VHH binders against Protein GET4 (MDC12.19). Designs and how they scored, part 37

Target 1, 324 residues: Protein GET4 (MDC12.19), of Arabidopsis thaliana (Mouse-ear cress) (q6gkv1)
Amino acid sequence: MSRERIKRELPPVQEHIDKLRKVIEEGNYYGALQMYKSISARYVTAQRFSEALDILFSGACIELEHGLVNCGADLAILFVDTLVKAKSPCNDETLDRIRCIFKLFPRVPVPPHLVDVSDDEDVQNLQESLGEARSRVENLTSFLRAAIKWSAEFGGPRTGYPELHAMLGDYLYTECPELDMVRISRHFVRAEDPEKFASMLVNFMGRCYPGEDDLAIARAVLMYLSMGNMKDANFMMDEIKKQAETKNPELSESDLIQFISYLLETLQRDALPLFNMLRVKYKSSIDRDQLLNELLDEIAERFYGVQRKNPLQGMFGDIFKMMG
Short names: E, the ipSAE of ESMFold2; O, the ipSAE of OpenDDE; V2, 0.75 times the mean of E and O plus 0.25 times the DockQ between their complexes.

## First folded at step 17 (VHH; framework vhh_7b2m_4)

Design x4 (from w5 with T50S S62E; at its last look DockQ between E and O 0.96; V2 from the best seeds 0.85)
Fold by ESMFold2, look of step 17:
Structure x4 (fold): chain B 324 residues (1-324), chain A 118 residues (1-118)
Amino acid sequence: as target 1 above (324 residues)
Amino acid sequence: EVQLVESGGGLVQAGGSLRLSCAASGFTFSEEAMGWYRQAPGKQRVVVASIYTGGSTKYSNEVKGRFTISRDNAKNTVYLQMNSLKPEDTAVYYCAAGLPWYIREDSWGQGTQVTVSS
């Protein structure tokens, strides 16, 4: 009962969190970051992972709430690193924590289309806004990529937890100044939300990027097929065709889209000769993008067990990718 | 704006039961983790129970086995069933939208008093 005994006990996590919040409110942003890191490291060294995670989660949220994107992201990434060290399972609590951190990233969309730049100060403001957006995207991508990897290794699906892919894909599409539709699509096909992916592709077609509409759709469908996901591949094609009759009628005349339609029918059968014939017949459309050939090779391996005829080409391709 | 209204508190004898309710509005209820917290006189507000968007629950050691948190997304309501009440459970009980260790100040209810007599 003596206050001396209470004074000697280890401080509760709440006391650390309260102290650090006050340091942030004093404006000492980078000092608080270093304190969050050092305090959490002491708990990690003592193998008191739950306490370290509580401190890091709180710190990431508070730094982001105050607009300190670099500091908050640093703590968010360390939070995920600590999940890995703790061998923490992919559960509802931790997924909600990751979602909470994600929602706190500032969301100031930058118009990606034609901007009337009639004043030098307007150009400078636009450049600063784009730089800020790129920094946010880099930070968020690092955080969510780490979270996806963690989820795949500690109890989530082997391709990563679908909602994390949806969050990253959506963010890359809506918040990134430069669209990387291949990267965005790779996340969406793992998100288990084909309706949202279809809506994103319809929105993309409305932005009128020349020559990209049928390629984006083909990549999406082929990516689903390369994972063996016939259901979502068919849903995507059906949904896009329904909307193409009014919003993009030229799409129905694309040889590439016709190829995809026939391919979907062919894959329901043990029909490797037909698959090969379609590849030859539509070669000029398929060759518009090297990725389409790569995806079709993966599809052939998955659906028909076809081994690649040129294993040395694959070996040299792997070496090239490692070299950059 | 976020509004959380607790109800169901009152005076109860030790060993008794109460069921707290928290009606929520102003946000997408099914997308938020919810929690019950309590503040005894002269003490800090502490977490009692959490329920996550996936439906999993977590309890403080002091209430585990006696209290049950649940949610009804169709009614935008979170509940706390409190059984085997003890005098040390006496506190103002708050519901909150969010997670332990980070709750926005505008995401708290006004609280409901629970008093457990000897």
Scores: ipSAE 0.759, ipTM 0.923, lowest interface PAE 0.8, mean pLDDT 86
Fold by OpenDDE, look of step 17:
Structure x4 (fold): chain B 324 residues (1-324), chain A 118 residues (1-118)
Amino acid sequence: as target 1 above (324 residues)
Amino acid sequence: EVQLVESGGGLVQAGGSLRLSCAASGFTFSEEAMGWYRQAPGKQRVVVASIYTGGSTKYSNEVKGRFTISRDNAKNTVYLQMNSLKPEDTAVYYCAAGLPWYIREDSWGQGTQVTVSS
């Protein structure tokens, strides 16, 4: 007697969403998380991806709205994973959902200077605050990284949907206790908003340690160039020059900035010998950061077809770029 | 403060047309998805149409082909053109700022009554 597993027809999504909302309102956030996971999984198993996504989206938003970052993030990530399983195309609806979730991640000011902590209790509180900030950043990063990957796979640009990069870059810049400008810049160069990126860099120049400002600018421009984006590279340089003339007149005296200016001109003329000469002439400034050399090698390959001496370094670099 | 004000509702005969408008204020209109919802007597509120930030639209099966949602970002207004109205379309229609399954409590309009007579 083959127990025809009566495929219990899954109820309308609204019933679940209403029930789960009540659970959250009762303060049972973790219980709700488990329920969201369990219920959504049932819909996924039933190949009812639209309903699963609705449930997960709702859950992510509600959890985040209540300040439960970990729970909300878990559901947000699961939402993206479900998109992948469903092979959902990158469309306005999904992007708006991702944006909605993103906006619900809390932004908490991190004290800039650890220096004025006078007592042990203050130190402990600060450490806890920093820990929480790191956790928030990690959660958001995981979510948006997944979203970026999804968008790249299902109809967006190869590098991911630009706005998602902008979102992640912005959040990293504003919310991360330790600024990783390399990571931030990598997202901004893919965001297709050089004006915003320039503004961010100018802002950074006002906050950074001496000697970090010209490096950050150089990296940004070279990153654009390594991607073959001469237009935005030039725009960036011009915009920064315009803004820096008023804020930091000494920036123009930087050898590295001069190098970048000459490099941009050189690349427009297709002059490999001149390119090489510039690298030699400004070697001391370029060597301040190994990444600059790597980017220049990529630029050489892209613009002049110069083969990299260590092909393995290029492969690992690309993998790390994808993982980062 | 988010404000949504619906207009354009009323009494119409079956087969007739109405155009609803929702004027929005208190938020960046162009950055928010908008939607029309309806609630019939004794029934739950349901989504009728959504328009996303990118301009794409989605409709419930009941109104697909008859209703058209549109937005004017310059006027901070979302519209619902309702054609070929049926008695079953009788409901209070609500404008909302946000996406289905997550709309903030303060992001609902007061609603406008649409009555379709047989």
Scores: ipSAE 0.876, ipTM 0.963, lowest interface PAE 0.5, mean pLDDT 92
ESMFold2 (binder alone), look of step 17: mean pLDDT 88; pTM 0.887

Design x5 (from w5 with E105Q D106N; at its last look DockQ between E and O 0.03; V2 from the best seeds 0.00; counts 0 for: placed apart)
Fold by OpenDDE, look of step 17:
Structure x5 (fold): chain B 324 residues (1-324), chain A 118 residues (1-118)
Amino acid sequence: as target 1 above (324 residues)
Amino acid sequence: EVQLVESGGGLVQAGGSLRLSCAASGFTFSEEAMGWYRQAPGKQRVVVATIYTGGSTKYSNSVKGRFTISRDNAKNTVYLQMNSLKPEDTAVYYCAAGLPWYIRQNSWGQGTQVTVSS
């Protein structure tokens, strides 16, 4: 008697969503999380991906709305994972959902400077706050990284949907207690918004330690160039020059900035010897950050076909760039 | 404060047409998906049409081919063109700012009555 497993028809999504909302409203956030996971998994198993996505989207948003970042993030990540399983195309609906989830991540001002907190209690509170901030950033990063990867795989640009990069870059810049400008810049160069990126860099110049401003600018421009994006590289440099003339007149005196200016001019010409000469001439400034050399090697390869001496370094660099 | 004001509802004969409008304020209109929902007497509120920020649209099966959702970002207004109306389309129609399955409580209009007579 083959127990025909009566494929119990899954109920309408609305019923689940309403029930789960009540659970959350009752304050059972973790229970709700487990229920969202369990219920969505059933729909996935049934290949009812649309409904699964609806449930997960709803859950992510509701959890985040209630300030439960970890729970909301888990569901958001699961939402993206389900997109991948469903082979969902990168479309307006999905992007709007991702954006909606993103907007619900809290933004909490973190004091930039360790205020001379004299009291042990204040120190502890600060540490806790910093820990929470880091956790939020990590959660969002995981979510958007997954989303970026999804978008790259299912109809977006090879590097991921530009707006998602902008979102992640912006959040990292504003919410991360420890600024990783390399990471931030890598996302902004892929965001296809050089104006916003320039504005961010100018903002950063006002906040950074001496000697970090020209490096950040150089890095940004070289990142564009390494991607073959001469247009945005030039735009960036021009915009920064325009803004810096008023805010930091000394920026133009930086050897590194001069190098970048000459480099941009050189790359407009088939002038490999000049390119090499510039690298030698400004070697001391370039060597301030090994990443600049790496980027210049990539630029040489891209613009002049110069083969890298260590091909393995290039492959690993690309992988890390994709994972970062 | 988010404000959504629906207009254009009324009484129409079967086969007729109506155009609903929803004027939005209190948020960046161009950055939000907009939707039309309807609630028939004794029934749950259901999504009718959604227009996303990118301009793409999605419709419920019951209204597909008959209704058209559109938006004018310059006017902060979303529209629902309803053609070939049927008695079963009789409901209170609500404008909402947001996406299906997550709409904030304050992101609903007051609704406009649409009555289709046989």
Scores: ipSAE 0.883, ipTM 0.965, lowest interface PAE 0.4, mean pLDDT 92
Fold by ESMFold2, look of step 17:
Structure x5 (fold): chain B 324 residues (1-324), chain A 118 residues (1-118)
Amino acid sequence: as target 1 above (324 residues)
Amino acid sequence: EVQLVESGGGLVQAGGSLRLSCAASGFTFSEEAMGWYRQAPGKQRVVVATIYTGGSTKYSNSVKGRFTISRDNAKNTVYLQMNSLKPEDTAVYYCAAGLPWYIRQNSWGQGTQVTVSS
């Protein structure tokens, strides 16, 4: 076994990376994608996971830099799949690479749209932009969902590494054409950053979505409570109440917000009868969104041990939340 | 604070050319995709051109072959070279960057007026 023979047995990974970068710069994005997949697979078969990861990381980054989100996301997801095959631990170095890939997903503003017609080139331009934004969101979500699952399996929290949830929530709030506050909030409550979540809700209220402000706040607080997180639930309410005193005084008149305030006080005590009476008194506010009832059932189970009448319903609810 | 300042607009005859500039500050310019948009009176603001961090470009069908977007990362500036101008190109032109919600404050500038005379 000579040094010369060992050196020539396997090609240097950087040569592949440099060659593929030139293919991308020449505009052959799909051809480069197929080459990245083929070359990385050879390294995986040889159990050269570090080299496979380097190739996939480089490929994901350069495709995303050129706005090729479908191609870049495919490689990013394969990067995470390779982390799983390599049994890579959830550590700072690997999280840094995931963060780098995330930062390269482009954000392209879509101006507010006022018309829904298909008989104008400008309307078609807008509809194409909306479709591209949806595609970017779907691709980013697939990548980070895989990363969250990997992190939970290889040393991170059971719900996934918090910063990955923050990144996904941030991107969804910024880039998704349809503002799905339930989906966004599910990630923010797992991000372990209640200040950022409160700031996001304040930003949401500034977008002037009438009739949605108190629901968004209530969902956020109830989601924290359903996870047993009284501290962040109280922080959220305290921060939002400060905002209502100066910017949105009408929010303090919401029956739903009043309910949330009393609920937080009730949960600090062993007061199941009061909990039940609050649900009855504020039923019309709670029924504005069926998710609120589902969250309150979960809260009752967690804080008071109230048994669910339908075990399948509980299992279905847990499965549904994990799919978000 | 994020600032985007458009300039270079004006009145031009059909068939003429203009070069728009957009000076950007308050974020890491080289790490963001940049775009030019336009809005004619009473119409929807729409994408004209996009340039990605790797240098690739995309154009709306109405400007392909006539407009060229470019960027100078050292000067934090995005340009739009507008050739073979038509009266239909008359609009206020804006540059923009897609930024995370938590650093975005008034992400659109005042724009620069382009008027193309028949």
Scores: ipSAE 0.636, ipTM 0.867, lowest interface PAE 1.6, mean pLDDT 85
ESMFold2 (binder alone), look of step 17: mean pLDDT 85; pTM 0.864

Design x6 (from w5 with S107Y; at its last look DockQ between E and O 0.90; V2 from the best seeds 0.83)
Fold by ESMFold2, look of step 17:
Structure x6 (fold): chain B 324 residues (1-324), chain A 118 residues (1-118)
Amino acid sequence: as target 1 above (324 residues)
Amino acid sequence: EVQLVESGGGLVQAGGSLRLSCAASGFTFSEEAMGWYRQAPGKQRVVVATIYTGGSTKYSNSVKGRFTISRDNAKNTVYLQMNSLKPEDTAVYYCAAGLPWYIREDYWGQGTQVTVSS
């Protein structure tokens, strides 16, 4: 028995895909999933990665097309795992395959906020829909996080390929039942699309609680600055001011927005004392969200070379001295 | 409604050239990979060339160096320049929107016949 001979005798991809199509046509989507996984594993073991990737790509797309999100996502994640094993480069073909899979994830309109809560069956149906939406978002997130990591490892930018961040940020904004604007914003600042990010923030301002718009804007601008991206930080502020005059005029009265404006001017200069003075003067606004202070520490480190302090290091140093 | 219409096929002698065109509508053309496929009598439809949204191309080994795929996003059109044609290139040629191993049913063209005489 030779393992080399076994590996060389694997059939062509087309024969597997034809068999799997018949299983799908019979309505056996979970059986097909198990076959996709088993067959692709044999090709991976034989180091025939191109065939494994073709089978997994086809399977992910077909299962998603039929509405089997968990099945399709499982194969999509395995497709990315296989890209890593194959050391596949971040090229146009693979990025198009990832985008093709992404486009097949369902986009289900969220229920309107006005529903009749008097019916027990309506409450149960709403809970099931919410659970399904959370599952779809979790599956999509797992897939695209893996893809972003793969792209950074195999020829893409160190922060991951920008379009993958754009896809994830967009899906999280439109499809997640609970909006986490911090998470969404972290992706958008890496997406190289400040126009879309600004438009999304303007849309979000009509959906949040009154008086919280300035925090969302400040986070976005500070995230750009923490990455050293002055250009997009300034673009964001300019675009928000333009669009917010008609939609949310109270922003011009925000101390936090005023702080951001002065900060942008300060960072163009070698002015660490002014930077520190602004943080003191606007402390009450900045302290509204602990994340703002963390971002400002990162900004100080990037623009002025200030090392982030480690509060636990002093404790451990004292402990070591006492222990001898 | 998706529509893909091939043209430019015909009869040509071995060593000759043809240029196929595929006019596309009903979807955002610039956001889709495009491909040419061919089906010889009694055989399965197989990929000939793919052009990805990023502009890079991929060819089957049997046509590499002889065929060139290109696209014009302003005209929603994909092309296949076929040079040094051989009798084994005889087939119905289809354009499709999508990627090899996953093309949606209505994202295929109707096909154009290419016949290469010896």
Scores: ipSAE 0.757, ipTM 0.922, lowest interface PAE 0.8, mean pLDDT 87
Fold by OpenDDE, look of step 19:
Structure x6 (fold): chain B 324 residues (1-324), chain A 118 residues (1-118)
Amino acid sequence: as target 1 above (324 residues)
Amino acid sequence: EVQLVESGGGLVQAGGSLRLSCAASGFTFSEEAMGWYRQAPGKQRVVVATIYTGGSTKYSNSVKGRFTISRDNAKNTVYLQMNSLKPEDTAVYYCAAGLPWYIREDYWGQGTQVTVSS
């Protein structure tokens, strides 16, 4: 007599969500986290993905709302993982959920580096603050990276949903204690908003060390080009020129900026010899950053079919692109 | 200050129609999903319809095919067209800004009574 294991129907999601909310309200944040994980896992096992997602979404938001970045981020990541398991399509509902979670990540101003920290206690406090900032950024990055990957796999563009890139780029730019402009730029070039990107770069120009501004601009333009996006590359350059003319008239005198200008013209004419000549002529400026050479190699491959001399460099570049 | 003000509720006969409106202020309307919820006497509040920022919509099974949620971002207003109303649709209807399962307390309207008479 095979005891048909009466598959105990999982209760409505509302019951769980309400119970879990109470746990959080009682201040048991870590306990709640474990409960969210356990309960959502049961729904996943039962292939009730919609309910699992509801629970995880709720949990992520509530934890973040209460300032528990680590707990909220864990649930947010699990939310995305569950999307993948469910093969959930990239749709408005899911994107809005991701946006909602994103908005709940705290933005905390990081004290400027130049804080004349004269006291040991102040130094310690600063270090702690910086550590927390880094942790927040890491958590958000993990979440949005997962979301980007999900979107790319399930109906978004191959590079991921553009807005998610914009969100990540923006957060990195505003909240990261150490600006990684390469990483930031990689997201912005995939955000399909060259105007916002240009504005960010112009803002950066006002904050950066001398000699970093033209490099950042050149890198951005080359990144667009490496992706085959001539339109946004040109737009970026034009927009920056317009804005910089008023703020930094010396920018146009940069060899690197001149190189980029000529490069853009050259690529429109399909002139490989001229492309090569430009690389040679401006080699000293280009060599300021090895990434520029890598990008130029990619551009050569994309626009002219020139094979990279070191295939391994291409593989590493792709890996870094995936890890960024 | 966030404000959501519902209107358009009232008494209607079974089979009739009502159109609810919710005027929103105090936040960037276009960046928020909007939803209609209802609460019948002695029952929990439940989601009726959601319209996302991208314009897609989702409905509860009980109202699917009868109700239509729409939004006008220029007017900061969300609507609920209710057709073929049934006595079971009798409830206080609430407008909310946000997504199901996470709505801030201050992002709820005061509600409007809808009564469907048999």
Scores: ipSAE 0.891, ipTM 0.966, lowest interface PAE 0.4, mean pLDDT 92
ESMFold2 (binder alone), look of step 17: mean pLDDT 91; pTM 0.918
OpenDDE, look of step 17: ipSAE 0.885; ipTM 0.967
ESMFold2, look of step 19: ipSAE 0.721; ipTM 0.905
ESMFold2 (binder alone), look of step 19: mean pLDDT 91; pTM 0.918

Design x7 (from v2 with T50V; at its last look DockQ between E and O 0.90; V2 from the best seeds 0.83)
Fold by OpenDDE, look of step 17:
Structure x7 (fold): chain B 324 residues (1-324), chain A 118 residues (1-118)
Amino acid sequence: as target 1 above (324 residues)
Amino acid sequence: EVQLVESGGGLVQAGGSLRLSCAASGFTFSEEAMGWYRQAPGKQRVVVAVIYTGGSTKYSNSVKGRFTISRDNAKNTVYLQMNSLKPEDTAVYYCAAGIPWYIRKDSWGQGTQVTVSS
């Protein structure tokens, strides 16, 4: 008697969503999380991906709305994972959902490293706040990284959907207690918004330690160039020059900035000897950050076909760039 | 404060047409998906049409081919052109800012009555 497993028809999604909302409203956030996971998994198993996505999207948003960042993030990540399983195309609907989830991530001002916090209690509170901030950033990063990867795989640009990069870059810049400008810049160069990127860099110039401003600018321009994006590289340099003239007149005196200016001109003329000469001439400034050399090697390869001496370094660099 | 004000509802004969408008304020209109929902007497509110930020649209099966959702970002207005109306289309129609399955409580209009007579 083959127990025909009566494929119990899964109920309408609305019923689940309504029930789960009530659970959350009752304050059972973790219970709700487990229920969202369990219920969505059933729909996935049944290959009802649309319904699964609706449930997960709803859950992510509701959890985040209630300030449960970890729970919301888990569901958001699961939402993206389900997109991948469903081979969902990168479309307006999905992007709007991702955006909606993103907007619900809290933005909490982190007090500047109060160097002079003399009270143990204050120190502890600060540490806790920093820990929470890091956790939020990590959660969002995980979510958007997954989304970026999804978008790259299912119809977006090879590097991921530009707006997602912008979101991640912006959040990292504003919410991360420790600024990783390399990481932030890598996302902004892929965001296809050089104006916003330039504005961010100018903002950063006002906040950074001496000697970090020209480096950040150089890095950004070289990142564009390494990607073959001469247009945005030039735009950024021009915009920064325009803004810096008023805010930091000394920026133009930086050897590194001069190098970048000459480099941009050189690359337009297809002059490898001149390119090499510039690298030698400004070596001391370039060597301030090994990443600049790496980027210049990439630029040489891209613009002049110069083979890298260590091909393995290039492959690993690309992988890390994709994972970062 | 988010405000959504629907207009254009009324009484129409079967086979007739109506155009609903929803004027939005209190948020960046171009950055939000907009939708039309309807609630018939004794029934749950259901999505009718959604227009996403990128301009793509989605319709419920019951209104496909008859209804058209559109938006004018310059006017902060979303529209629902309803053609070939049927008695079963009788409902209160609501404008909402957001995406189906997560719409904030404050992101709903007051609704406009559409009555289709046989």
Scores: ipSAE 0.883, ipTM 0.964, lowest interface PAE 0.4, mean pLDDT 92
Fold by ESMFold2, look of step 17:
Structure x7 (fold): chain B 324 residues (1-324), chain A 118 residues (1-118)
Amino acid sequence: as target 1 above (324 residues)
Amino acid sequence: EVQLVESGGGLVQAGGSLRLSCAASGFTFSEEAMGWYRQAPGKQRVVVAVIYTGGSTKYSNSVKGRFTISRDNAKNTVYLQMNSLKPEDTAVYYCAAGIPWYIRKDSWGQGTQVTVSS
């Protein structure tokens, strides 16, 4: 360390962790947070990343265990930032550490006496509970988004490590006060767990407003297809149809679901004209959500090379513009 | 309630072998990293070996090549095969559920004594 400030030998990690645990047990959670940050920074400056990571991991877990979500999340995000600085590989140990931190984030059901919002005190209590849930979700999202990015940069899949997507999608579905099924689905299609995704969509169909079920299914299938994943797209449709026979028999009457079924058969063939004719025939169903058209454009590019090698696609597109 | 019960400790001559077992209950075993730790008299408890949920393992330098950690998720059991034992391996050995630097107080076993005579 000839060109750096000369430092005296740093003490063992165990001494820091023992001291900080005592500070937390005395109730000084924010003081401990600042100490975790300053001590880990000393190890980072000394390029002793393993020790810094150990301290940050321990601190994130302990603060979360005590219910200090803001403090714990702050350290969890710094832990991931430190993985990036250290160029740490996406390996089994580090993924287990991230999962350990994730599992310590609270999961909080709404109390039964607040379900029936009948007075101003109950409304205020519900609003505070929802605000706390939003904060937890935002903190968790910041942590896992950073982890997904890290995994893609340092040895994981280009789209991010699948388990991290599964964890974030699951938490967003179960803990976020507002359901954003597009966002949730984007994570689940990257999670390499189509059975869990199908089960989640079946659960969603039982708790949402009428008229949204077929859109959620169509988005999920089209998202798989836009990634070139015919296998999971077909699995999703088969599983949804099987489970809908008992839970949602009216789903089979949806024109949008019929379109998706025909689309899956069409994509097995080199049949761009049929693809285009299906988009025209089912236009009213597809136009229920602009995202469906965007996904179908991506599918056409991937399966048929529409940009430059499919003059027939341009022809049907031009005819469509003329008709509109 | 998490319960971890170690067995297989005892007295063994230097150069000998022992196999420790740790039966686990009260949590989803396959979703937890598991580890063996040891504490010699007057010393701090230190990590010996860890097995992560994906199957990868890590060992302290003093036991590398001599000890093998393994797990059987069907039996909710983690093992430590200890070969070529030395007197300096004498300690109380603890099983724990979790990852080094964060193991909850309730996630430790009661320990099993291993004594290696010369």
Scores: ipSAE 0.733, ipTM 0.906, lowest interface PAE 0.8, mean pLDDT 86
ESMFold2 (binder alone), look of step 17: mean pLDDT 89; pTM 0.902

